# VHH binders against Abasic site processing protein HMCES (HMCES), part 57

Target 1, 269 residues: Abasic site processing protein HMCES (HMCES), of Homo sapiens (Human) (q96fz2)
Amino acid sequence: CGRTSCHLPRDVLTRACAYQDRRGQQRLPEWRDPDKYCPSYNKSPQSNSPVLLSRLHFEKDADSSERIIAPMRWGLVPSWFKESDPSKLQFNTTNCRSDTVMEKRSFKVPLGKGRRCVVLADGFYEWQRCQGTNQRQPYFIYFPQIKTEKSGSIGAADSPENWEKVWDNWRLLTMAGIFDCWEPPEGGDVLYSYTIITVDSCKGLSDIHHRMPAILDGEEAVSKWLDFGEVSTQEALKLIHPTENITFHAVSSVVNNSRNNTPECLAPV

## First folded at step 7 (VHH)

Design s14 (from b6 with E99D; framework vhh_8cml_1)
Fold by ESMFold2-Fast, scan of step 7:
Structure s14 (fold): chain B 269 residues (1-269), chain A 121 residues (1-121)
Amino acid sequence: as target 1 above (269 residues)
Amino acid sequence: EVQLVESGGGLVQPGGSLRLSCAASGFTFDDYDMGWFRQAPGQEREFVALISWSGGSTDYSDSAKGRFTISRDNAKNTVYLQMNSLKPEDTGVYFCATDLYDYSGPSYDYWGQGTQVTVSS
């Protein structure tokens, strides 16, 4: 995963993240640095994206099942990084392979500190290579959405204009992430940055790309991944596997340029 | 820093052969697919060949099939393009390229500076 859409206005995004804490109380996640959230149909590495993480990371004695939502930089900068320019590591830490996560110090160390997060998106993009050519067909990949009265599902058959109507009840994609905190050597604010864990693609996506993000399908998986106070690293890693509960449709080449930020980026064909 | 350095280009007569090399550094070479592209004067870059990270699969453009062979030596961090039965139409700058991410993108993110191949009598 190296390109996402996360375009919902802050208030709509917050409501889409409604959850239940350990005691069964309904909650909305509390924002940190909400002004750093920038909605876009076309998010690339180095930009900020919203993630969910446990309140216990920020508040001593907080219930570890309570959630914060915060914008973080996509592209994990390890806490031990000693240079002044964090962009030097951007492309090598956009994703973290599940098969080597415990072998790489950049990921093993923050995992040991419980620095697990859930990366939020409308969906993500992948480019299918057309065999024998340099042409690549982009696809928008997302959770199956609530059935309509007519079609029974949302998909490629729906007109582009009808896509604008679905966002009020959109089920956000929830991807397993690892974050870290880096203190600039010359001073300044602590940088929070994340990586998305990746797995082998499911059968449904294998013709598009051979890898996919580790998707946390449902509130139980999301809660266990976030709750580092009660769920060990070893138990949490059992949640990291391919899922078949995903759908997609082809989109236009407008999405190719990360500067393009319009609904056309994710509209069918 | 990621670097791709092509070599092996030159002037050759029609029907001749050349072997191009691309030396890679700054990343874990054996984890990534490698591709060869070319660009003729006044034209867009076109795909020539691709080899998977392990060397277990290859893909070729229609113009390259049967004449060109892509291979790699993971111990030496090098990808090769063996070009046989060269034609004047094969003239161009040849580039190696890679995507270093665990995701696909709209284009390759890393390119070498290229090596010139000229096929002329």
Scores: ipSAE 0.418, ipTM 0.701, lowest interface PAE 1.7, mean pLDDT 88
Fold by OpenDDE, second read of step 8:
Structure s14 (fold): chain B 269 residues (1-269), chain A 121 residues (1-121)
Amino acid sequence: as target 1 above (269 residues)
Amino acid sequence: EVQLVESGGGLVQPGGSLRLSCAASGFTFDDYDMGWFRQAPGQEREFVALISWSGGSTDYSDSAKGRFTISRDNAKNTVYLQMNSLKPEDTGVYFCATDLYDYSGPSYDYWGQGTQVTVSS
C-alpha cells in the first residue's frame, strides 16, 4: 500500500471513530496534535495521516481501551535512528510484511513495546498491471458501504448535497499499523511515525495486486489490536490476515500524481 | 552506491535449466528482501520470485511455481534463481531488485541491468 485517501473533515472523522470502551460507554477519541491533520484524497508516504492508538501510551494507569486519534508520519522512523533527517533512512518502512514482522528490528522492537495503531483511511489505491501496455489501471479499494435508499453509489452522487451525505456516513477503512517514537539527535519534538502491515491479497483483489493492507474488520478486531495492555503481541498477530470484506472500483489516472488532491482521485470511471 | 549485477542468462532449449545470479553491493544485503522480475519483448515487467532478507520466506508467480526456486547467500551478497523446465514463454530479460514488497508504487527501489534468457528450439 503506497497511496491512501483520508479527506474527511476533522469533526466528521472523529464521529466516524466513535467506539465503546470496555465498560460499554460510548466514546469519541481524543485528539493529539489536531493541527497536524491534513485532509487529502491522495495521501502518500511521508505525509501525516490520522491513526488510533491506546490512551495508555500517553497516560500512566489509563484505561487501555480508551482511544486517542493522532496524525503520524507515514513511514516508520525507528527510535534508534541516529541521523538528523528521517529521509536518510536507507530502507523502506512504508509497509511491514506480516510474515517478516518479527524478523525486522525496526518493526519487532516497537511491536514488542505494544506500539500498535489503527491507520485510518477512506480507502487505499492499488494499480493493476495491464497486459501488453505500460499503463497501470488504478483502483480505489474500501469497505463496502451501507446502501441507504437515498445514498447512491459513490458514482451516483449527482449533487454536492448527495456527496456530502455519502461521506457523513462513510465507514472508514481500519488498517493494522505499528508506530514508533523518534527523538531527533539535535533536539526538538518527538516524531511519531507508522508503518502499515501488509498481507497476501484476498482472492477478490488478487487480479489487481498480490498484496494488501492488513485490514481490521470490526470493532472487536480494532479494540484488540489497540489494547496492548490486555492483548499480547502473539494474540494481536492472529488478527493479521487477508479479508474478503472489501470492494473496489476503477478510478482515473489523476491519482497517479501525488500532487493531485481532488475528488476525481477516488471517483469511478 | 547500490549495485545489482545479474548473470547466468543465455540460450537454452525447451525443458532445459538455467541458474541466474545477482551480485549485490553498496548496501546491507541481509536487511533487504530480494526479488526477480522479467520482461518479455513488448510486454511489461512482471514479478517472478521474492525472498525475504533472512531467506525464511519465499513467493512465486503462478508461472514460476514448481519450476523456479529463489535462494540467497547473505555471506556472498548474492541472490539466485534456479529455473527448471524452461519454456519459450520464459524468454525475456530477467532483473534483480531489492525491497519489492513494501512499495506498490510504479517505482521499485533498485534494479540491475538485467540478463537475457532465451528459450528456443
Scores: ipSAE 0.039, ipTM 0.472, lowest interface PAE 3.7, mean pLDDT 88

Design s15 (from b6 with W53Y; framework vhh_8cml_1)
Fold by ESMFold2-Fast, scan of step 7:
Structure s15 (fold): chain B 269 residues (1-269), chain A 121 residues (1-121)
Amino acid sequence: as target 1 above (269 residues)
Amino acid sequence: EVQLVESGGGLVQPGGSLRLSCAASGFTFDDYDMGWFRQAPGQEREFVALISYSGGSTDYSDSAKGRFTISRDNAKNTVYLQMNSLKPEDTGVYFCATELYDYSGPSYDYWGQGTQVTVSS
């Protein structure tokens, strides 16, 4: 996963993240640095994206089932990084392979500290290699969505007007992430940055790309991944596997240029 | 520094064979898929063959199926393309390429400089 859409206004995004804590109380996640949230149809590595994480990361003895929502930099900067400019990091930390996560110091260390997060998106993009050419066909990949005024899920055959209405009740894609905290050597604010864990693609996506993000399908999986106070690293890693509960449609090449940030990026072709 | 260096190209008669090699350095070779592409004069680059990081899966363009075989040697950081039954239409510069990220993009991240293959009578 190397390109996402996360375009919802902050208030709509917050309501889409409504959840129940361990005591069954309905809650909205509390924001940190809400002004750093920048909605976009076309988010690339090094941009900020909203993630969910446990309140226990910020408050000693907080209920680990309570959630914070915070914008974090995509592209994990390890806590041990010694240079003053994080853009100089030479390692690819946009994604973290599930099969080697416990072997890579950049990921093993924060994972051991319980630094698990859920990365939020409308969906993600992948580019299918077109047979016999160097051209690639982009696809927008997302959870199946239910239309409120009609029985059935929204799909590629639906009109653009129906796609505009769907966002009020959009089911956000919830991807398993690992984050770390980096303190600039010369002082300044702590940088929070994340990586998305990847797995082998499911059968439904194998013709588009051979890898996919580790998707946490449903509130039980999301809660267990976030709750580092009650769920060990080993138990949490059991949630990391390919899932078939995903859908997609082809989109135009407008999305290819990460500077393009319009609804056309995810509209069906 | 990341480098991909192709070799093995040359001039052959129709029906001939060539084996291309791509020596990779500067990254963890056995973590990434490797591909071969080609470009004829005045044409866009086209996909030829792909091999998974482990060597367990391969994919070919329709024109390459049954004639070309992609393989890799992870101990030597090398990917190969064995080309048999070469046709004039196979003429072009052959490039080794890889996406170093665990995601696809609109293009490949890294390309070699290419090796010329000419099939002519």
Scores: ipSAE 0.314, ipTM 0.688, lowest interface PAE 1.6, mean pLDDT 88

Design s16 (from b6 with G105S; framework vhh_8cml_1)
Fold by ESMFold2-Fast, scan of step 7:
Structure s16 (fold): chain B 269 residues (1-269), chain A 121 residues (1-121)
Amino acid sequence: as target 1 above (269 residues)
Amino acid sequence: EVQLVESGGGLVQPGGSLRLSCAASGFTFDDYDMGWFRQAPGQEREFVALISWSGGSTDYSDSAKGRFTISRDNAKNTVYLQMNSLKPEDTGVYFCATELYDYSSPSYDYWGQGTQVTVSS
């Protein structure tokens, strides 16, 4: 996974993340650095994207089931990185393979510290290899959406006007991530950055791409992944597997250029 | 500062073997997965093989399984690809890369210049 859409206005995104804490209280996640959130239909690595993480990461006695929402840099910068400029990290830490996550120091160390996050998106893009050609067909991949009177059904047959209506009750894609905190050697603000864990693609996506992000399907999975105060690394990793509860449709090549940031990027063709 | 230098390519007849090497410098080699990719004339780049940071896990494309073996020597900062039973369709430029998670990802970069492998009579 190397491209997402996360275009909802901040207030809509916040409401879409409503949750219950361990005591059953309804809550909205509390923002950290909200001004760094930049909505886009076409998010690439190096940009900031919103993630959910446990409040306990920021407050020593917080209830670990309470959530913060914060923009973090896509592309994990390990805490041990010695250079003064994080852009000089020459490795692609956009994704982290589930099968090697406990072997790679860049990911094993933050996992050991409980630095699990849930990466939020409208959906993600993948490019299907067309055999015998140099062409790729892009697809927008997302959770099945509940049909409403306003939004109607979504998919290849829907017009752009119908797609405009679906966002009112959109179910955000929730991807398992790992984050780390990098302190500049010369002082300055701590950089929070994340990677998306990837798994083998499910049956439904195998014709599009052989890998997919580890999707946390439902609030039970999301809460267990985030709650590092009560859920061990070993238990949390049991949540990391392919899911079939996903849908997709083909989109135009407009999305190929990450500079294009319009609704056409995810509109069905 | 990161450099990957591939070598070992050449001309070989069908059924022959070649061993590719990739010398890495400028980063903590032992901490990162290493992979091999190739690009045939007139085709897109494709994944060939991946080896975990420790050497404990490997992964191969369907076309490479059973014929190719990826290995690494962390003391020498080097990745190898042993290619056996070469076929004309294996012809292409072979690239060494690090931190490769999804070869079809549009954010994906190759660090090496590549080494040419030609399989023909």
Scores: ipSAE 0.000, ipTM 0.249, lowest interface PAE 10.6, mean pLDDT 83

Design s2 (from b6 with L50E; framework vhh_8cml_1)
Fold by ESMFold2-Fast, scan of step 7:
Structure s2 (fold): chain B 269 residues (1-269), chain A 121 residues (1-121)
Amino acid sequence: as target 1 above (269 residues)
Amino acid sequence: EVQLVESGGGLVQPGGSLRLSCAASGFTFDDYDMGWFRQAPGQEREFVAEISWSGGSTDYSDSAKGRFTISRDNAKNTVYLQMNSLKPEDTGVYFCATELYDYSGPSYDYWGQGTQVTVSS
């Protein structure tokens, strides 16, 4: 996973993240730094994306089952990084392989501190290599969506009104992430940044790409991944595995250029 | 520091053979697919061949199929392109490339400096 769509307006995104805390109370996550959230159909590494994390990371005595939503930089900058410019980090930390997460210092240390987050997206993009050419076919990959009489489908949306109906009840993709906090040596604001954990692709995606993000399918999995106050690292890592509960469709090459930020990026061809 | 260093290019007669090598360093070579591309004067880079991380899968351009063979030696962090039955149309700078991310993109992320192949008659 190295390209996503996360275009929902803040209010729609917040409602899509409705959840129940430990005592069964219905809640919406509370925003931190909402001004840093930039909706886009075409998010690349080093841009900000919204993540869910436990309130306990910010408030010493908070209920660990309560959630914050915050924009974080995609591309984990380890807390120990000593250079002044995080873009100069020589290691790529866009993804963290599940098979080596406990061996790599950049990921093992924040994971040991309970710095687990859930990365939110409309879906993600992958490029399938076409046999015999350097041509690649992009696909938009997302959770199966529930159709209702009043909701539209992405394939049937041919007007602005119909597009609004598609997104009103969209089930967001929820990917397992690890984050860290980096304090610039020259001073300034603490940088929160994350990586997406990856696993072997499921059978349904293997023809597109051999790897996929670790998807947390359903509120029970999301809750256990976030709740570092009650769920140990070892227990949380049991949630990291491929899933077949995924769908996709081909999209146009407009998405190839990360500067293109229009609905055409995810529209079926 | 990620480095891809090509070698083995040169001048050869039509019908001849060349073996290109690409020495990789600065990353876990065994985990990533490797590709060969070429660029003729005044033209865009075109795909020639690719090989999966394990060596279990290969793919070729139509012009390379049957004449070129891509292989890799993971113990030596090296990818090879064996080129047989060379034609003047094969003339160009040959580049080694890889994607170091655990995802596919629209293009390869890292490129070598290239090695010149000239097929003259």
Scores: ipSAE 0.250, ipTM 0.623, lowest interface PAE 2.3, mean pLDDT 88

Design s3 (from b6 with L50Y; framework vhh_8cml_1)
Fold by OpenDDE, second read of step 8:
Structure s3 (fold): chain B 269 residues (1-269), chain A 121 residues (1-121)
Amino acid sequence: as target 1 above (269 residues)
Amino acid sequence: EVQLVESGGGLVQPGGSLRLSCAASGFTFDDYDMGWFRQAPGQEREFVAYISWSGGSTDYSDSAKGRFTISRDNAKNTVYLQMNSLKPEDTGVYFCATELYDYSGPSYDYWGQGTQVTVSS
């Protein structure tokens, strides 16, 4: 996964992340560094995207079922990194393969510390290789959305009003991630960064691409992944597998340019 | 007319280095992502490196990671590929392309003619 969409306004995004804590109380995640949130239809590695993580990471003795939402850098910078510039990393940390997560120090160590997060997106993009042509077709891949009589699908949004309704009730894609905290050698603010765990693609996506993000489907999966206080690494990793609960549609080549940040990126062609 | 012109290729020994350049013209360079691809004899063209329009995002193939560095100078309408620790497996024609995504595959509208890189003892 190398391209996502996360364009919802902050308030809408927050509401979309409503959850119940361990006590069954309805809550909204609290923001950390909300000013770093940059909505975009076209998010690339090294950009900031919002993730969910347990409050316990920030507050001692906090209820680990409580959630924080924070923009983090896409591309994990390991805490041990000694260079002053994260761009000097010699390996790609955009993704972490599920099968080798425990073999890579950069991922194993933060995972062992319970640094699990849920990466939020409208969906992600993937490019299909077309047989017989040198052309690749981009697809937008996302959770199936509940069709309400009034909301329609992205493809059915024929009016501005319908478009707003679609996004107001949009089910966000929830991807399993690992984050780390890096302190610059020369001082400064701690950098929070994340990697997206990837798995083999489900059958439905296999014709598009052979890999997919590890998607946490449902509140239970999300809660267990986040709750590092109660859920062990071993148990959490059981949540990492392909899911068939995905839909997709072809989009225009507009998304190929990372500078393009318009609804056309995810619009069906 | 959109034009991409690659240069900097050549013959090098294993472990050597090359710096490729791609001069772009005929479009607003800083509006487009740029990338490098390569094609070995008898093989399909494969992704090597990607850089966003601003240079703020980069990605590499697994083979290129740790050895290659993509950069760009928007003032010069040029994208570069610094290749270190070259291996015989890196031999091929290297192509510059625009309108990239972060994955492998040649589906770009515009390509250069390529520059030959040969790594041999």
Scores: ipSAE 0.006, ipTM 0.284, lowest interface PAE 10.5, mean pLDDT 88
Fold by ESMFold2-Fast, scan of step 7:
Order: structure tokens, then sequence, then C-alpha cells
Structure s3 (fold): chain B 269 residues (1-269), chain A 121 residues (1-121)
């Protein structure tokens, strides 16, 4: 996955992440570094995106089922990276293949530390190759949305008023991620960065591309992935597989340029 | 880090054949699709051929269909373009290219330096 949309205002995003802890207590995730959250319809690698992670990563003796929401850099910088500029990493960590996650030191080490996170997005973009040409057709890919007075698809709403209303109850895409913490050698703030785990594409997406993010479908899967205090690495990895519970529609080439950040990026064509 | 090195270009008579190679290094070759493109003097770079990561799917431009064959050897980290029935119109610099995401983007990210193909008497 190399491009997402995560445009919800912070308050709307927070409410969309309402959850229950292990004791059944209703909660909203607590923000860390909320000022680093930058909503966008067109998020590329190296930008910050909001992720969910266990409170236990920050507070000793915290209930591991309680959640923090924090912006993290897309593109995992390993804790052992020795140079001063993360952009000088000589390998791409935007994605982590599920089949090699235990073989790659960059991913195996943070995974062993319980550094699992859930990457949040409205949805992600994928470019389908057009036969016989160098042209590609972009698609916006997202969870099926619940039926309202209008369809669960954003394409079902024709008026601008209907487009604004769809986001109030949008079901966010929840992707399995691994994060790490890097301390700049010359001092400064700790950098939190993540990678999105990838799997073989499901049948529904195979005509668009042969790979997809590992999507955590539902609160049970999300809770187990995040809860590194109770769920081992081995058990958590059982959650990593393709899902068919996904939908999509074609979008215009406006999304191709990552500088374009408007609703047109995800509007149906 | 990432390197794509083309070879096999040269001067050939109309109707002749050439086999281009692209040696890849610095990434897990088996996981990524590969493409061949060409650029004639004063022209925009155009698509020639595509091969999927496994070699199970290929695609060609209309100009290449029936004359060119793309293939790959994942054990050797190499992609090939077999060009038959060459025409003067095939003259140009041939480039191999790849995209190093697990997902496709709007265009290829990495390109070789190219190998010159000249079809002339």
Amino acid sequence: as target 1 above (269 residues)
Amino acid sequence: EVQLVESGGGLVQPGGSLRLSCAASGFTFDDYDMGWFRQAPGQEREFVAYISWSGGSTDYSDSAKGRFTISRDNAKNTVYLQMNSLKPEDTGVYFCATELYDYSGPSYDYWGQGTQVTVSS
C-alpha cells in the first residue's frame, strides 16, 4: 500500500475509534502528539498517519487493552539506524510482507517487543495496470459502509451535503502495522514510525493488484492485534490474512499527484 | 542501492533480432513486476512490454505484439526482451523499469540507464 486517505478532522476521527477495554468500559483513545496529525485525502510514504497502539507502550502497569492514538511516520525507521537523517535509509519500509516478517531484522525486532499498531485510514488507493499501455486506473478501496438514508458507498451521494454526511459514521479502515522507536544520534524527540503488513490480494481485488494490506476486520481482531500484553506474537500473526470484506470504486487521475489534497481524489468517476 | 543495468543493444539490419537483458540488484527481484520502455530521439518514452513478478502474466504494446517476447529468470535476477523482425521504427534507447512498492503507484519508480538499439542498413 503506497497511498491512503485519512482526512477526518481530529474530533471525528477520535469518535470513530470509540472502543471497549477488557473490563467493558467504554473509551475514546487518548491522543499523543495530536498537533502532528495532518488530515489529507492523499497521504504518501514519509508523511504522518494516525495509528492505534496499546497504552502499555507508554505507561508501566497500564491495562494493555487501553488504547493510545498517535501520528507516526509512514516508513519504519529501525531503532538500530545509525545515521542522523531517516530519509537516508537505503531500503524501503513502507510495507512489510507477511511471509518475511520473521526473517527481516527491521521487522522481527520491533515485533518481538510487541510493537504492533493499527493503521487508520478512510481507505487506500491502488493503481490497476491498463493492458497494452503505461496508463493506470486508480481505485479507492475501503470497508463496506453501513446503510443510511443513502447508500454506504460515497458514490451513492450526489449532492455536496450528502458527501459531508457520509463521514460522520464512516467505518475507518484498520490495517495491521508494526512500529519502531528511533532516537536521533544527535538528540531530539524520539521518532515513531510504522510499516503496513501486506498479504496476497483477495479474489475481489485481484483484478486491481496482486497484493493488499493485512486488514483487521472488526473489534475482536483489532483488540487482539493491539494487546501485546496478553496476545503473543505467534497468536497475533494468525490475524494476518486477506479479507473479502472490502469494496472499491474507480477515481480520477487527480489522486496521482500526491500534492493534490481535495475530495476529488476519492470521488467516483 | 537499487540498480537496473541493461545490455544487449547494438546495430542490426532490418529483419534482424536482438536479445536485451536487464540485471537487477538491491531488492528482492522475485517480488516485483518489470517493464521495458523505449525512447526514440525527440520522442516521449513509450511502453513496450510488461512481466509480472512470477512471470505468469505478460503484456505488450501494439507495436511489440507478435515480434517481441518478455521473459524473466528469477534465479538470475534478470529480465529479458527478445526482439525479432526488427524495423527502423524500433530504433531507440531501451530501458527496464520497476516499482518497488507492494502496490502499484501511478508510474514506475526505478529506471536503468538504457541500452541503444539501432536498426539500419
Scores: ipSAE 0.422, ipTM 0.705, lowest interface PAE 1.5, mean pLDDT 89

Design s5 (from b6 with D33A; framework vhh_8cml_1)
Fold by ESMFold2-Fast, scan of step 7:
Structure s5 (fold): chain B 269 residues (1-269), chain A 121 residues (1-121)
Amino acid sequence: as target 1 above (269 residues)
Amino acid sequence: EVQLVESGGGLVQPGGSLRLSCAASGFTFDDYAMGWFRQAPGQEREFVALISWSGGSTDYSDSAKGRFTISRDNAKNTVYLQMNSLKPEDTGVYFCATELYDYSGPSYDYWGQGTQVTVSS
């Protein structure tokens, strides 16, 4: 996973993240640095994306089941990194393999500090290699969406009004991430950055790509991954596995260029 | 092609010392962090030590702290692990590793057979 869409306006995104705390109270996550959130249909590594994390990371006495939304840089910069230019390291930390996560210092240390986050997206993109050509076919991959009034596509549902309505109740993709905090040695703001944990592709995605992000399917999984105050690293890692509850469709090559940021990037072809 | 070749393992008595070497080729060595990992028979692979691309920072597992020292020579494309006060629990195959990623996920990190360390009389 090296490209995502996360285009919802801040207020829509916030409502899509409504949750219940440990006491059963309905809540909306509170924002940190909301001005750093930049919606886009075409997010690449090194850009900022919204993540959910436990309030306990910011407030010593907070309930660990309460959630913050914060934009973080995609591409984890380890806290121990002492050089002034982390750009070379960013390539290596876009994704983190589930099978080696406890063996890599860059990921093991933040995991030991409970630095687990849930990376939010509309969905992610992957490029399928086509046989007999050097062309690749991009796909947009996302959770199955609930349609309460209609069953599937009925051929005449391409209106702009239907396009707007689908996003009002869109189920966001929730991917398991690890973050870290890096203090520039020459001073400046603390950099919060994350990596997406990856697993082997499920059967449904194996013809598109051999790897997929570790998707946390449902509020129970999301809550356990975030709640580092009550859920140990060992228990949290049991949530990391391929999921079959995913769907996709082919998209235009417009998405190939990360500078293109339009609805055409995720529209079916 | 990326290649990592480990050497320097052997049989030593408890309390002995060994210096492991890892010769790297096929990538820009100076741009990547290098680490040492080990695996005992029937056990999970575990982290031992890490050194940044410049050598300016190092980190160790709890079992290695105070006994092992990781270092690198960027002119020789080599990373080292100096192991002192060896214990029977240190027995295992030692691998060096570096991270190589593409946007499809991580590439292989291990390209050698490793080097066997045995601590026993």
Scores: ipSAE 0.000, ipTM 0.128, lowest interface PAE 13.3, mean pLDDT 82

Design s6 (from b6 with S57D; framework vhh_8cml_1)
Fold by ESMFold2-Fast, scan of step 7:
Structure s6 (fold): chain B 269 residues (1-269), chain A 121 residues (1-121)
Amino acid sequence: as target 1 above (269 residues)
Amino acid sequence: EVQLVESGGGLVQPGGSLRLSCAASGFTFDDYDMGWFRQAPGQEREFVALISWSGGDTDYSDSAKGRFTISRDNAKNTVYLQMNSLKPEDTGVYFCATELYDYSGPSYDYWGQGTQVTVSS
């Protein structure tokens, strides 16, 4: 996964993340650095995206089932990085392959500290290569959405007004991530950055791309991934596998340029 | 640091042959597809050929089919383009390229500097 949409206004995004803690109490995640959240239909690596993580990462004695929502930089900067400029990191940490996660120091170390997060998006984009050419067809890929009597089905024939309505109850895509904390050697604010874990593509996506993000399908999987106080690294990694519970549609080439940030980026063609 | 370095270009007469090489470093070469592209003066960059990570699958543009052969040597971290029956229309700078992300993008992410091919008497 290398391009997402996460365009919901902060209040709508927060309500979409409503959850139950281990005592069964309904809660909204508490924001950290909310002003750093920048909604966009077209999020690329090195930009900030909202993630969920356990409150226990920030507060001693916190219930590990309670959730924080925070914007983090996409592209994990390891805590041991010595340079003053994180953009000088010599290797790409946009994604972390599930098959080598325990072999890579950059990912193994934060995993050992329980630094698991859930990356939030409306959905993600992938580009299908057209045979015999360098042309690529972009697709928007997201969870199946619940159809309501009033909103109807979302498809290529639906009007823009129908797309506006679907966001009120949109089921956010929840992807398994790993984050780390980097302290600039010359001082300054701690940088929180993340990577998205990737797996082999499911059957439904194999014609678009051979890899996909590790999607946590449902609140049980999300809760177990986040709860590093009760769920070991070994147990959490059992949640990392392909899912068939996804849908998609083709979109226009407007999305190709990451500077384009309009609803046309995810509209069906 | 990812590096792609092309070589083997030159001047040949119509009907001649050239073999281009691209030496790759800074990534696990065996895991990634490799492509060849070209750009003629005043023209857009166009696709020429692609080879899968294992060498088991290849793809060619219509202009390259039957004349060009892409291959790779994973032990040497090198991809090749054997060009036969060259035509003046094949003149251009030839680039190798790869996509090293665990995701697809709108275009290839890493490009070499290119090697010049000129087909003329």
Scores: ipSAE 0.399, ipTM 0.681, lowest interface PAE 1.3, mean pLDDT 89

